# Ledger of designs, part 1: VH-VL binders against q9nrl2r1430to1533

Every score and structure here is a prediction.

Target 1, 104 residues: q9nrl2r1430to1533
Amino acid sequence: GGVHELSAFEQLVVELVRHDDSWPFLKLVSKIQVPDYYDIIKKPIALNIIREKVNKCEYKLASEFIDDIELMFSNCFEYNPRNTSEAKAGTRLQAFFHIQAQKL
Structure headers, positions and changes below count from the first letter of each chain, unless a header shows other numbers; antibody chains aren't numbered by Kabat.
F, E and O are the ipSAE of ESMFold2-Fast, ESMFold2 and OpenDDE, as the mean of both directions, binder to target and target to binder. V2 is 0.75 times the mean of E and O plus 0.25 times the DockQ between their complexes.
[cut] stands for letters that were removed.

## First folded at step 26 (VH-VL)

Design u1
Fold by OpenDDE, last read:
Structure u1 (fold): chain C 104 residues (1-104), chain A 122 residues (1-122), chain B 107 residues (1-107)
Amino acid sequence: as target 1 above (104 residues)
Amino acid sequence: EVQLVQSGAEVKKPGESLKISCKGSGYSFTDYWIGWVRQMPGKGLEWMGIIYPGDSDTRYSPSFQGQVTISADKSISTAYLQWSSLKASDTAMYFCARHDWYPSDSYYFDYWGQGTLVTVSS
Amino acid sequence: EIVMTQSPATLSVSPGERATLSCRASQSVSSNLAWFQQKPGQAPRLLIYGASTRATGIPARFSGSGSGTEFTLTISSLQPEDFAVYYCQQYDNWPLTFGQGTKVDIK
C-alpha cells in the first residue's frame, strides 16, 4: 500500500511486532501443530488480526484496542505454563505494551 | 481490494534456474500466509507450500520439499517460488494464493493470483 | 498425507438442475474443508470454507455440508456460469491436500 501517517494504534502494533518477544503473537497458533489450542482458547487473537482490525478502523475506543491486546496476552498465559518460552516472552512484551499504552 | 499479481509466463530449458514472483496488494502482506499451488496441464491442483511473510515461517509439501524454494520479501510485498534446476516435468501453471485465517487459524485460499505458466522443454 | 477423493470424476447436469458433488477424506479432517471452483483459463475461486460457510460474494445456490470424512457440495439450481471444475481441499493436517476435482459439464 501507499505511505501514510500511522495512527497511534498502528504505531503501537508496529512496535509490538518489532519487539524481540513478539514471536508467539505474530500469528494465530496453528491448530495443526497444537490440536487442543482452540478447545481451550475460545477467543483467539494475534497481532496480525489486531493490525487488521486497526486497518479496518474497527477500534473506536482505545479501550477496545487495549482489550484485544490484553486478550492476546491472557490467552498466552492461559494456555502456556509460566516456565515456557511463550509465557516468558508474553510477560516481557506485556510489560512493554503497558508502558507504550500510556501514550495512547 | 486484495490482489495477487504474478510474474509473466516463462519458457525455459531443462537445467535452467527460475524464480517467479507473486506481489500482494490491498492488504497487509506480512499478516497472511501465502502459498503456491501447481497445476500440471490438464491436471488438478497440488499444494506446494506456504510462507508467512511476517516471520518467514515456511511449510512444504513433502512432494516439493527440496525441489523448490519458497521465500518472501515483505518489504515489497512479494512471495517467490524458485527452482535451481528445472525439469520438463515442471511444466505447469503455478498459482500463488493467500490463506485466510478467519475465524480461527485456517489454511484455505481466499484470494488467488492469475497464475504463471512455466514451460520447460529442450 | 490425507487423501481427498472426489466423485464423480465428471458430472453432467442440465441447467436448472441440482448438482451434488462428493469429497471423501482418508481420515477425519473435522470441518477443515474448503471447496473451490475453477473455470478454464482462470484461477480457482473459493466457494466454501469450514465445510459449510459460503465465502463472500458466493451465491446462495452453493452450499457445503459434512464433517469428518464425508463432504458434499451442492448447487441447488445449476446456472450456465457454474459449469466448471470443483476441488475440495483439507486444511486439517500437513500437507494440505486437494481432491482430484469434479468436472461439472452440461448434459
Scores: ipSAE 0.869, ipTM 0.939, lowest interface PAE 0.5, mean pLDDT 95
Fold by OpenDDE, fold request of step 34:
Structure u1 (fold): chain C 104 residues (1-104), chain A 122 residues (1-122), chain B 107 residues (1-107)
Amino acid sequence: as target 1 above (104 residues)
Amino acid sequence: EVQLVQSGAEVKKPGESLKISCKGSGYSFTDYWIGWVRQMPGKGLEWMGIIYPGDSDTRYSPSFQGQVTISADKSISTAYLQWSSLKASDTAMYFCARHDWYPSDSYYFDYWGQGTLVTVSS
Amino acid sequence: EIVMTQSPATLSVSPGERATLSCRASQSVSSNLAWFQQKPGQAPRLLIYGASTRATGIPARFSGSGSGTEFTLTISSLQPEDFAVYYCQQYDNWPLTFGQGTKVDIK
């Protein structure tokens, strides 16, 4: 992205990325490493994509931004069983997000 | 505008170490895979490996695994390719390239650096 | 690894004529196939991804088709600036692999 003042969305993405439990969400799941992922998840999304959308000013409403973040978590919980490290990380990160999102 | 700018040509001797660079600009460097491709003189393109600067996830071609090291410094939007001990056979043009994930996970290179010529001779 | 084989090695075509380039994969790569153009002394340029999607800024005369193991790049009417080497690349499995290239030169 170019030089610009960080918006509330940008700041929240930065905080999510910096969180210890962001590792499952930093980038899209590899089709090569997880061949069945995209057979199950039809609307893939990750923090890198969300950040790109923020940088391109594609979110006009906070609800749109929140929807994408929730989709990201929904995908995680749909694909990963509850006892996986990914799902556990997602649970914690989502809780963090919900607290931060109240500031939007 | 997305740009990848590589370091200048290198002339080295066998046994010497080398680290070449690729600086990205015009996009969020941490959010895209960046790879290295070798092209020996008069030959075709060879995939060497890729790295995701956001978490340093790195993938190598088996042919280059252990032969080179791919790294990135996201603080300065720069990817690196390095050798601990060059061989004459390492003489080639080396390209860095970003690969796009649109619309879903993919590994095609949409932007390329201008290339770095590495010449290794006694 | 998945071996990508391009044919012909060299294709001589007159300006204004159609050029058809072939790329074959040793096993299915689905639609995870890209085409690149490279001119002497220059970096490759992305033409097609997803087997048939034209990259941004690429002229309409370039088109890609195919899936699985057989792919084709077509230049409907060759322009002077189109004389170059063309590479296909699969990104369906590790390691990523390129074809050996097809040189399109002037007839």
Scores: ipSAE 0.869, ipTM 0.940, lowest interface PAE 0.5, mean pLDDT 95
Fold by ESMFold2, fold request of step 34:
Structure u1 (fold): chain C 104 residues (1-104), chain A 122 residues (1-122), chain B 107 residues (1-107)
Amino acid sequence: as target 1 above (104 residues)
Amino acid sequence: EVQLVQSGAEVKKPGESLKISCKGSGYSFTDYWIGWVRQMPGKGLEWMGIIYPGDSDTRYSPSFQGQVTISADKSISTAYLQWSSLKASDTAMYFCARHDWYPSDSYYFDYWGQGTLVTVSS
Amino acid sequence: EIVMTQSPATLSVSPGERATLSCRASQSVSSNLAWFQQKPGQAPRLLIYGASTRATGIPARFSGSGSGTEFTLTISSLQPEDFAVYYCQQYDNWPLTFGQGTKVDIK
């Protein structure tokens, strides 16, 4: 938790959002557009929510931040078959995340 | 039933400010992204940026970052495109369009506003 | 940024003929490609999404094909109302980008 860790989390979230493959993860899945999503995914999360939690200092440990990012990818792979555009984007963004997280 | 209704044509001078609007109806306004597209006279379409009215998260094309402001007021189902100081090169037709990431048939612009012609000349 | 390149710039055809429009992406966009029609003074109209799926209300003479980097819009029998400018758009990655357009004109 200190100020440097908060800045590092914010910087990493900004890099994830700017990545070409972030498009499935920017916002929560719309219940109106995808009605069955919330029947399958019980802990929904997206980059906009993670960024808000960083801004509000809701992460007390780096592991909590990393767990939310990994939950985001896990939800994608649970809901989407591997051959979908969403799952392919998730695979690429997760690889990018692991590289950037090593720099923390 | 889905409609995007834009504000009327504008004739402005260089240096003036301007805010044009796009009002959505016939759908849940906060569940869809609204994007802005520029078409310069005699030219093609250029994506400017997009906003999610639910939380006002806003993304810009690199070409337009810092050049315009995209905003929304969800209480009146309206998105905005704004210039602080117009240039003659801002003369163009501006369209708003709806987009959603999910389901698959909604992650392209499926409904368009009628366009707002902005003319900037001395 | 993914560059979309359309060809030809202008296609002159007679009514009843087949028109074939090409769109190339600078990198793979999978099937995340849409086609739009635009007439002077009007907003673009969605024709095709997902590279090959016709939007609601679009006549069967419009068809799309392709995936990856190469895409085609085909109009199997040109009608007088089909003379317009056609744009492809990728929505696979940010920023969203359009091709420069193909004008389909009366020969």
Scores: ipSAE 0.000, ipTM 0.547, lowest interface PAE 12.5, mean pLDDT 87
Fold by ESMFold2, last read:
Structure u1 (fold): chain C 104 residues (1-104), chain A 122 residues (1-122), chain B 107 residues (1-107)
Amino acid sequence: as target 1 above (104 residues)
Amino acid sequence: EVQLVQSGAEVKKPGESLKISCKGSGYSFTDYWIGWVRQMPGKGLEWMGIIYPGDSDTRYSPSFQGQVTISADKSISTAYLQWSSLKASDTAMYFCARHDWYPSDSYYFDYWGQGTLVTVSS
Amino acid sequence: EIVMTQSPATLSVSPGERATLSCRASQSVSSNLAWFQQKPGQAPRLLIYGASTRATGIPARFSGSGSGTEFTLTISSLQPEDFAVYYCQQYDNWPLTFGQGTKVDIK
C-alpha cells in the first residue's frame, strides 16, 4: 500500500486509541481473566494488533484495514450482551470510527 | 530490534526507598505487557507482577502484593519497580521482561532486560 | 496457584549426548508452557513457548513436547554452549509461576 495511505491508517488507529471508549479494545481479551472468551470468539483482534499490522505494512488495501476494525467491533457485540459496559463502549467507538473512516 | 535497558546496580541501606527502571525501545511500548522477575542470590526465578503501559493495568503476584509498586511512564517508554522501604531480604537481581502476546493472549517473556542488581545491607 | 516441579535438579551430560528435562504442573496448563535458558550472570532466554514452538533464533536441537500436566524439553545433541540452568514457566493461570530449574552440567 502507499505511504500516505499507511500514514492515514496509523493516524486513525491513534485516534481510536485516544478515544475514551477504547478501553475494551486496547489489547486482546485475557484468556486468564475471561477463560471462555476464546471458546466463543475464533478470530480475536484488538487495536494493538491492528497497529502492529499497520507498522508491518500488512494492509494492502483500505478495505482490509476497515475489515479488521469492524471485526473488532463484531467480536465485542458477539461476546458481550447489549447492556454491558463493553458493548456500550463498542457502540460509541464504532460510531466514532465511522465518522473518521469517511476521511480515509 | 527490541531492547529493554535497565538502570544500573544499586547499593542501599534498610529503610531507604528505591525506584529502578526499564526502558523499552524498538517496538510499540504501550502495546506490550512488561513484567518484573526477582532472582535472589543462588536461587530461581520469581514472577513479581506485570503492567500494561497502554492503560496501566497492573497485576501482582500474591507474594509481592503490597511489597512493591509497579508503574510505567509511557511518554518515555519506561517501566518502574519501586520500594518505599527496602529490607535486607530485597537483595537480589531484578529483571524486566516483555510478554509476547501476538497474535494470542500469552504471558511468556520473549525479551529480557540485562538485570539490575540491588544490594541492601546495613 | 499452580506449582511447577522440574526434574532432575541437576543433569550431568556429555557433549553430543541427548538431554531430557521434565516439568510437571500441579494442574493442567493445557499447552501454555514456556522454557527458558539462563547462563551465569545473564538474563534468561526464551527457548520454547506453547509447549512445543521454538522461539525465533533457537537452534533446532531444542525441542519441547507435552500438554496438560507433563512436559519435556529435549536437547538432541548437547553443545558446549548449552550448559546452563533451564526453567519452565506456566502461563495458563495467575499467578504466573516458574519451576525451580534444572541445571545441565558437563559430565
Scores: ipSAE 0.006, ipTM 0.686, lowest interface PAE 8.6, mean pLDDT 89
Fold by ESMFold2, fold request of step 34:
Structure u1 (fold): chain C 104 residues (1-104), chain A 122 residues (1-122), chain B 107 residues (1-107)
Amino acid sequence: as target 1 above (104 residues)
Amino acid sequence: EVQLVQSGAEVKKPGESLKISCKGSGYSFTDYWIGWVRQMPGKGLEWMGIIYPGDSDTRYSPSFQGQVTISADKSISTAYLQWSSLKASDTAMYFCARHDWYPSDSYYFDYWGQGTLVTVSS
Amino acid sequence: EIVMTQSPATLSVSPGERATLSCRASQSVSSNLAWFQQKPGQAPRLLIYGASTRATGIPARFSGSGSGTEFTLTISSLQPEDFAVYYCQQYDNWPLTFGQGTKVDIK
């Protein structure tokens, strides 16, 4: 519920960041590198933002935390074709997340 | 409270190496870009480059590519600016600064270190 | 590289009067423009980002406007503490670039 739930969010984000397939998700997609990204993706999010929201206690419910993580993957699949390295990394990291999230 | 604390002033000779530091506190160090800005005596501000400590993604201004090395040690929340061989023209004030990333990735500087004066003279 | 040009180089203004500082980009930077204040011996301070949004703690007398290639910083009633050098910075493309600065002096 309280302290244990916040610790669980922290632990899960740390595990996601440490995962080898986290590289597309560590920070917001650069508008400089990918100029059209923000024309297509209207709710951008990344692991650094999610970690800050955990640190600031902005998640009131576990569902809100899970929704941001799933939004992150949904954005990846919306922007990137399935054969790209980004989409493949997203598929593998999402599978890892689903295993870990069953503990919440 | 976000703070960036830089290492002290340096007096060096041409040809010497130097590594100056910028320690971040009061925020998640690995989640924000840290940039370096040069200000030569009596001159304006020049962006040198930027690093994302979380994955070491590093970008340089073309004017400084190959001239300096930007690095970070995330275990101690510290970014570095390094010269392998200083020149007299490197005499300047050097600032580190944090870039705000919210609500989307943006590269304007919201917090600045106090500056490190580097003097290179024979 | 996007060249940022500020004018005038020096602006002499009496306290209580309005100061208007200009910044021009060599190509469109949309609204990806920030303004900084720097006093002698100090680090720069963020005033405005997104061309027109005041940073937290910045007095209402500071306002920014413009988009594309033309931007202004206005100080509506200049205070003694406002005498400083002001820089614009674009963050639309790498390399990030600053204008040369406008020094605001007592007239």
Scores: ipSAE 0.007, ipTM 0.696, lowest interface PAE 8.9, mean pLDDT 89

Design u1
Fold by ESMFold2, last read:
Order: structure tokens, then sequence, then C-alpha cells
Structure u1 (fold): chain C 104 residues (1-104), chain A 122 residues (1-122), chain B 107 residues (1-107)
């Protein structure tokens, strides 16, 4: 915990946001544009929410931070068939995340 | 401290173009929606539309679709409202406001700019 | 489009009295309802979000209630600085819409 761990979370979120495959994850899926999304996904989350939780020091353990990021990918794969651009981007970003998360 | 600072008052003639600005500070500009609200003299508040500066996702009220352009320049933390050809009926106070989405997907206005008065007269 | 209707249009009250403002939605907006205060020449100020949650720094005399289509803003003891126009706003669906306002005047 503490200042070093929070700095590592922030650095990792910045790297995820900058990644070319972050586009499906930058903000919550629009309820208006995709009305059935929230019928299927009960715990929505996105990089902007995770970044704000880091900024507000809401993560006390690395496991809490990792759980939110993995939830984000799990939601993507649950809603989107594996052949979609969203699921392919999720696969690539998740692989990148797993490499970077070794720093934690 | 979250602040939204708008450009100064404008006096224009019908048919002229105009672009007014709203600069955000004290928060992650690309992570929040910015909306525009019109208030005609003596009238109530009208939502015009919003933009997510992080990816330029833009939504308009049907009443304003095609009447204005909402844009943002994330490198300088600034959102814009633009007319290609002003009408006298565009005379109003224009506010920018930040939409609060945390912790859930919400679109109410938590912080407001000071307003920009636009006067369009012959 | 969800139409928000406020009543009364004008509410005349004396300082220290209770003011009750109503807001009705044309269809359910759940609890996705906010209240704003606006004084002449000023930007609106957020008072209540989620129908009943006071925004940071808002005095306890402001309270909100309701869900679905019927909402109420109550000011339990009006202060001189509370004479203003009050707007409700739904954020359940696009387009976001405001009520037409309730003006709270000194009696």
Amino acid sequence: as target 1 above (104 residues)
Amino acid sequence: EVQLVQSGAEVKKPGESLKISCKGSGYSFTDYWIGWVRQMPGKGLEWMGIIYPGDSDTRYSPSFQGQVTISADKSISTAYLQWSSLKASDTAMYFCARHDWYPSDSYYFDYWGQGTLVTVSS
Amino acid sequence: EIVMTQSPATLSVSPGERATLSCRASQSVSSNLAWFQQKPGQAPRLLIYGASTRATGIPARFSGSGSGTEFTLTISSLQPEDFAVYYCQQYDNWPLTFGQGTKVDIK
C-alpha cells in the first residue's frame, strides 16, 4: 500500500489509456446507444472510472485495482463476441496489461 | 479546484460566424463530458449537447442538431461551441458545464462556467 | 424526449417559511433527477442529485425527495439568499431536459 503503490497504479492506467486498443474502454458504454448493455453487464466499469478511483485513493490493495481492470476486460468478453473489434482490442490490451502488471 | 472559464461577451451581426470557448482546469479534462446550455433572455435553461473530449464523442439535443458545432481541443483543455451563421434568435447567455459521471454513468451538471453573453443584432 | 414540468411557476414566501417545489416527469426517470438554483446574472448551482443527495457544500435546509415521475425540493426555512429560480433536470435519457423553473419570490 501507500504512496509507491498508488503511483504505480496511476502509471499503469496512463499506459493503458495511451494504448491504441484502449478505445472500447475509455468511458462507460452509453446506455442510450447500447440499451441492452446494462441488462447483461451488472458491474460496468471503464478506464475513466478506474483513473478517478486511483486519483481519489480508493484502491488500498493492488488486488482491488487489478480486480477492477480484469472486470473491465471480463465485461468486454461477456458482452462482445470474440470476432468483434471490441473483443479483439480487449484481448490485445489485456495482454499488454498482464505484462505491465508484473511491475506491481 | 475544478473551474470552467468561458470566453468573453460577443456582439455580432446576423450571418457572421462565432466560436466561443470553455477552458477546464483542476480535473482530468479528457475524462469528463462537457455540455452546453442556452438561456435566452428571460427564459429557462435549454440543454444543447455534450462532448467527451477524450474521444470527441458528441451528442446533440435534436433542437440544436445541425445548428451548432460542439468540439474540443484536449491539448489545451478547451471545449467550443460554434455557429457558422448567427441569427438574431441566437441572442442568449451560453453556459458550459461539466457532467458528473462518477461513480456511475450520470449526466447532471456539477460545475458551471460563468456564462458567455452573445448578442446578435442588425 | 422526457418533458419536465415544474409547479408552481412562482412561489411567494416570507423568510423563515418552508418552500415546497414540485417537478413531474412525462415518464419515469428513476432517481436520475437533479435540482439547480439560479440567481440573476449568475450560473446555475447544483443543489441535489440522485433525487435526494445534497451536493457538497449545500445547506441542510435543502432536501429532495421522490422517484419515478414525481419529485419535490423542500427548503425548510427560507433565507434571504434563497430567493432565486429553481430548475429540475432529468438525466435518465438523452436529450437531457430541464423543467421550466419555479421562481421563489419574497412575499
Scores: ipSAE 0.025, ipTM 0.719, lowest interface PAE 7.8, mean pLDDT 89
Fold by ESMFold2, last read:
Structure u1 (fold): chain C 104 residues (1-104), chain A 122 residues (1-122), chain B 107 residues (1-107)
Amino acid sequence: as target 1 above (104 residues)
Amino acid sequence: EVQLVQSGAEVKKPGESLKISCKGSGYSFTDYWIGWVRQMPGKGLEWMGIIYPGDSDTRYSPSFQGQVTISADKSISTAYLQWSSLKASDTAMYFCARHDWYPSDSYYFDYWGQGTLVTVSS
Amino acid sequence: EIVMTQSPATLSVSPGERATLSCRASQSVSSNLAWFQQKPGQAPRLLIYGASTRATGIPARFSGSGSGTEFTLTISSLQPEDFAVYYCQQYDNWPLTFGQGTKVDIK
């Protein structure tokens, strides 16, 4: 990916972070607060990690970036029951992401 | 270079308010927890609490809950520790430190500020 | 709260000799343990995290071991600059807690 594509990844992450429903995804789930999370979720990811990977140019393809974002939502739905505030926020943010991702 | 620069030493009287600062540079400030550690004269290290500047998620040690306020201003990459009414027993060295959790969720301190000496006496 | 207990309180060691510092947790912290060095008038410096992983730039003479409730910091050949206070810290559960420190003095 080129400089323009990396800028697009950064802008999309910024828009996700600013979205009202980003609160469950800003940082990794704390093992201290949620002891069993990492027993269930084997590939943890969050917006702060994704942003660091963009900053370090770790994404070579747009599909790799999209896969990490989708993994983030998949983890949310795997760990959290669908009726929880976390899962509902995930559904809304994922819908927003799908609209924005079509521009990549 | 990751750097944490704290505000200068303070000499205060009991009952006065105080806000000390910790400015982070060389990294994405909003993506890392910042913790505060007290060291009373001649004593060891005490964890006071932490804040995640990205969403202001703040956790306190039980012994400091309600005694201090931890906050951050992400627009200037700065964390704060503040007292509304200082006591003589608040005399100590105060460190800020960054928690290294990348790529995993770990809460050990990888970078430390230089410390701020707070002296509270009549 | 997880209480971290260090021993000995003070350790007198000659330069070039081996120093062994102990840290015990009141309940299991897995390998979520860090070691710090602090010299007078200075901020602490991270030596070891994950019980046994040296932080970047830490000399190979520093090594950590242990898991669960018992942990050891070893300095294989003490240098003059290693005389300091050493703290362990658990990060397995809140509140995060430090041991009371072990002072390593010249013998």
Scores: ipSAE 0.036, ipTM 0.719, lowest interface PAE 7.8, mean pLDDT 89
Fold by ESMFold2, fold request of step 34:
Structure u1 (fold): chain C 104 residues (1-104), chain A 122 residues (1-122), chain B 107 residues (1-107)
Amino acid sequence: as target 1 above (104 residues)
Amino acid sequence: EVQLVQSGAEVKKPGESLKISCKGSGYSFTDYWIGWVRQMPGKGLEWMGIIYPGDSDTRYSPSFQGQVTISADKSISTAYLQWSSLKASDTAMYFCARHDWYPSDSYYFDYWGQGTLVTVSS
Amino acid sequence: EIVMTQSPATLSVSPGERATLSCRASQSVSSNLAWFQQKPGQAPRLLIYGASTRATGIPARFSGSGSGTEFTLTISSLQPEDFAVYYCQQYDNWPLTFGQGTKVDIK
């Protein structure tokens, strides 16, 4: 990767954050609001963390960046039943991500 | 370098309104919680509440619920603490502080503003 | 809400000696405890988080220990610049709460 890849990662994260269905993924799930979340999800991640990792140049390959975003969706589907607003938002945002990721 | 810069000292009378500010720089402002902490003269620290500027999720300590409004303007990376009607008992030092979210679910304050002294006297 | 109680209220210690500060929670906070230092006229500074992890740039003479309801901050060799008030803070549950502080006076 290089400057072009870093700009593409940042742009994609910005587009994900701006999407209407980003609301479950903007920040880590609160242990106070959802006490059992971290008993179930052992590799938590959210858009704010991914954006920070892009800013700190922690992604060396596009696959590493994609893996973190897919982990974010996988966590959502693991914790939330498929009929919940969170899981439905995750399905729509993941579909949007797949479309935008074609440009990487 | 992460910085939280607060607005200057205020001298007010009871019943007046006030809005003080905390501007964040050197980090992604919308991706971190910003909290407000009161320190009354000669006393310890009291957590007032917290906001996530990315979605305006706002939580108050029960002692401060309905007493103040916490808000943010993410376009200028600024959080606010606001009173609609000040009381003499609001005389205190007010700090803003950032929560370190990395690693996950941390709610301790890693960076602090310099403080804003508010004096309310009749 | 979780009440944090610090002891002693004031601690007088000679430079070079060990200072030991205690913090008790009214219920278990696991390891979700932080320690802060506040020097006169300054904002608080994070020393320890996770009960025992030093924050970036904090000298090795500061150490934290404990879990559950009992926590300790130790300054292994007190320096003149360590004159301050020290606060513990739990972040296990809302509302976030601070102890009332321990003032460390340099003899």
Scores: ipSAE 0.007, ipTM 0.687, lowest interface PAE 8.8, mean pLDDT 89
Fold by OpenDDE, last read:
Structure u1 (fold): chain C 104 residues (1-104), chain A 122 residues (1-122), chain B 107 residues (1-107)
Amino acid sequence: as target 1 above (104 residues)
Amino acid sequence: EVQLVQSGAEVKKPGESLKISCKGSGYSFTDYWIGWVRQMPGKGLEWMGIIYPGDSDTRYSPSFQGQVTISADKSISTAYLQWSSLKASDTAMYFCARHDWYPSDSYYFDYWGQGTLVTVSS
Amino acid sequence: EIVMTQSPATLSVSPGERATLSCRASQSVSSNLAWFQQKPGQAPRLLIYGASTRATGIPARFSGSGSGTEFTLTISSLQPEDFAVYYCQQYDNWPLTFGQGTKVDIK
């Protein structure tokens, strides 16, 4: 059960990273380049961080893993207007995630 | 355990090209920024630039922009620093180091390679 | 670029004594300040990040304080292994910059 879930999380992260629309989510937003980002986003997260948590077996439930992924997208939509490339990429990637998450 | 292992010491002449390496292990190489720091003999630390292996996003210090090339091969967890034409003034110790992002976006170095000594002389 | 200035250049301290190192930024770097220790022939080692947070495995005798433009690294009771060069580094803006270092040697 737990081992299977861990592997499933790993695989899903790999698929998300490989997706063409993953570029806004691969790493944390630079606070140097975007000085106001962390004034707005209080729980920053990215795929590299999520993968780290998976590798460290920090997710005990699928819901915890899903929550972090959804947080990643919600942060994107909170900060980026709908017409931005980041938001558009996020929309597509989130749709992909929702399909893949059904396998969990 | 996180480790950064750099290539061995180099003895070169002015005008020669050079590419030194830094191999990461004990962590997901693609998921952390990795940078290069120069230390001339008896001098302090100088930030040269950084690269994110996951997407090859690269940033240089203005002092080193156009003077060196930073790259990475994520398939073998290795970062590189290279010169097309060395100068005597390039003689220095060169460190690679990983940036930690915890708890938010950060650019401090938490793990360092052992350094690569580059000596350039006629 | 943000210029980091450390003082003093050299600090002579006896074992067991308190050591106080200063780092000043030419403009505010908030709390985006790290301290490193470097011993002869070795790579630097992270001591403090976020101006006041000790890195994993760093002894409690090391402490960092300050924000904005003035920062301090304190070694409450200097141990023999603490004699080294210490660097501060800002990561508030590009390019990242280090101070010129403070050498802590035996008095």
Scores: ipSAE 0.868, ipTM 0.941, lowest interface PAE 0.5, mean pLDDT 95
Fold by OpenDDE, last read:
Structure u1 (fold): chain C 104 residues (1-104), chain A 122 residues (1-122), chain B 107 residues (1-107)
Amino acid sequence: as target 1 above (104 residues)
Amino acid sequence: EVQLVQSGAEVKKPGESLKISCKGSGYSFTDYWIGWVRQMPGKGLEWMGIIYPGDSDTRYSPSFQGQVTISADKSISTAYLQWSSLKASDTAMYFCARHDWYPSDSYYFDYWGQGTLVTVSS
Amino acid sequence: EIVMTQSPATLSVSPGERATLSCRASQSVSSNLAWFQQKPGQAPRLLIYGASTRATGIPARFSGSGSGTEFTLTISSLQPEDFAVYYCQQYDNWPLTFGQGTKVDIK
């Protein structure tokens, strides 16, 4: 494809993905490795899916985009105890997101 | 449109090294698992392994673990399958294919490359 | 590993007739089962995923059913372009595994 300027949503997703604490969120949790995950989390989502939605222009409002990002973090905190690496990473990444989201 | 384009046919001798490629386009390469499937002449499909280019998470079939290396260069949207030392028994068609996620984490192939024929003979 | 066994090895069917292909798993794979079609000289094409969901662009005459260890691919009315080899594949556990295939040829 051609060179395009990234939209605000695209840019924010890129920044989230590049963050050191993005590793729990890059892709969906493997149901093979975590058999009970999808019994607990009913609306699974990850940064790859969010990026896909951005690319498909499925977000008409910033609030919709923000809702999906917050859902991603909510899922993490629902499944992972606070003392886990995943939850700790999520806490830091969410804080970063909240700062960046002010630009939207 | 999603496309996977593989490198051309290879004719090699036993003991030689080989690295074949699979270039993805029409989608975000880093955001989908991509795998390799072997098909020996006149035989069925064999799953070899998969890689997630976004973090290089890689899984191998036990039958291919240590026999091949799967890698990816996300900067050029390309996945690789390589051998350090080919055997005659490696003669086969090799397909790369993308995995879809929908509706949740899943490992079925929704798009396939055209295949790369590898012939190894002395 | 989970062994996928398809039957029959070859199925001879006349155009317009119903074709029924079976796939059995050595242990439960829930609904994590896909079906693929492969024609000579071509790459496989996804037909069904999640045991019963048709992939985009797949004709309605193709349908998948089953769960656990027993699965079926049905072609309600075989068309000339449907003569091919069909593979099932489980993605419930590592390693991912394919069935050995069923060849559907013209009677």
Scores: ipSAE 0.869, ipTM 0.940, lowest interface PAE 0.5, mean pLDDT 95

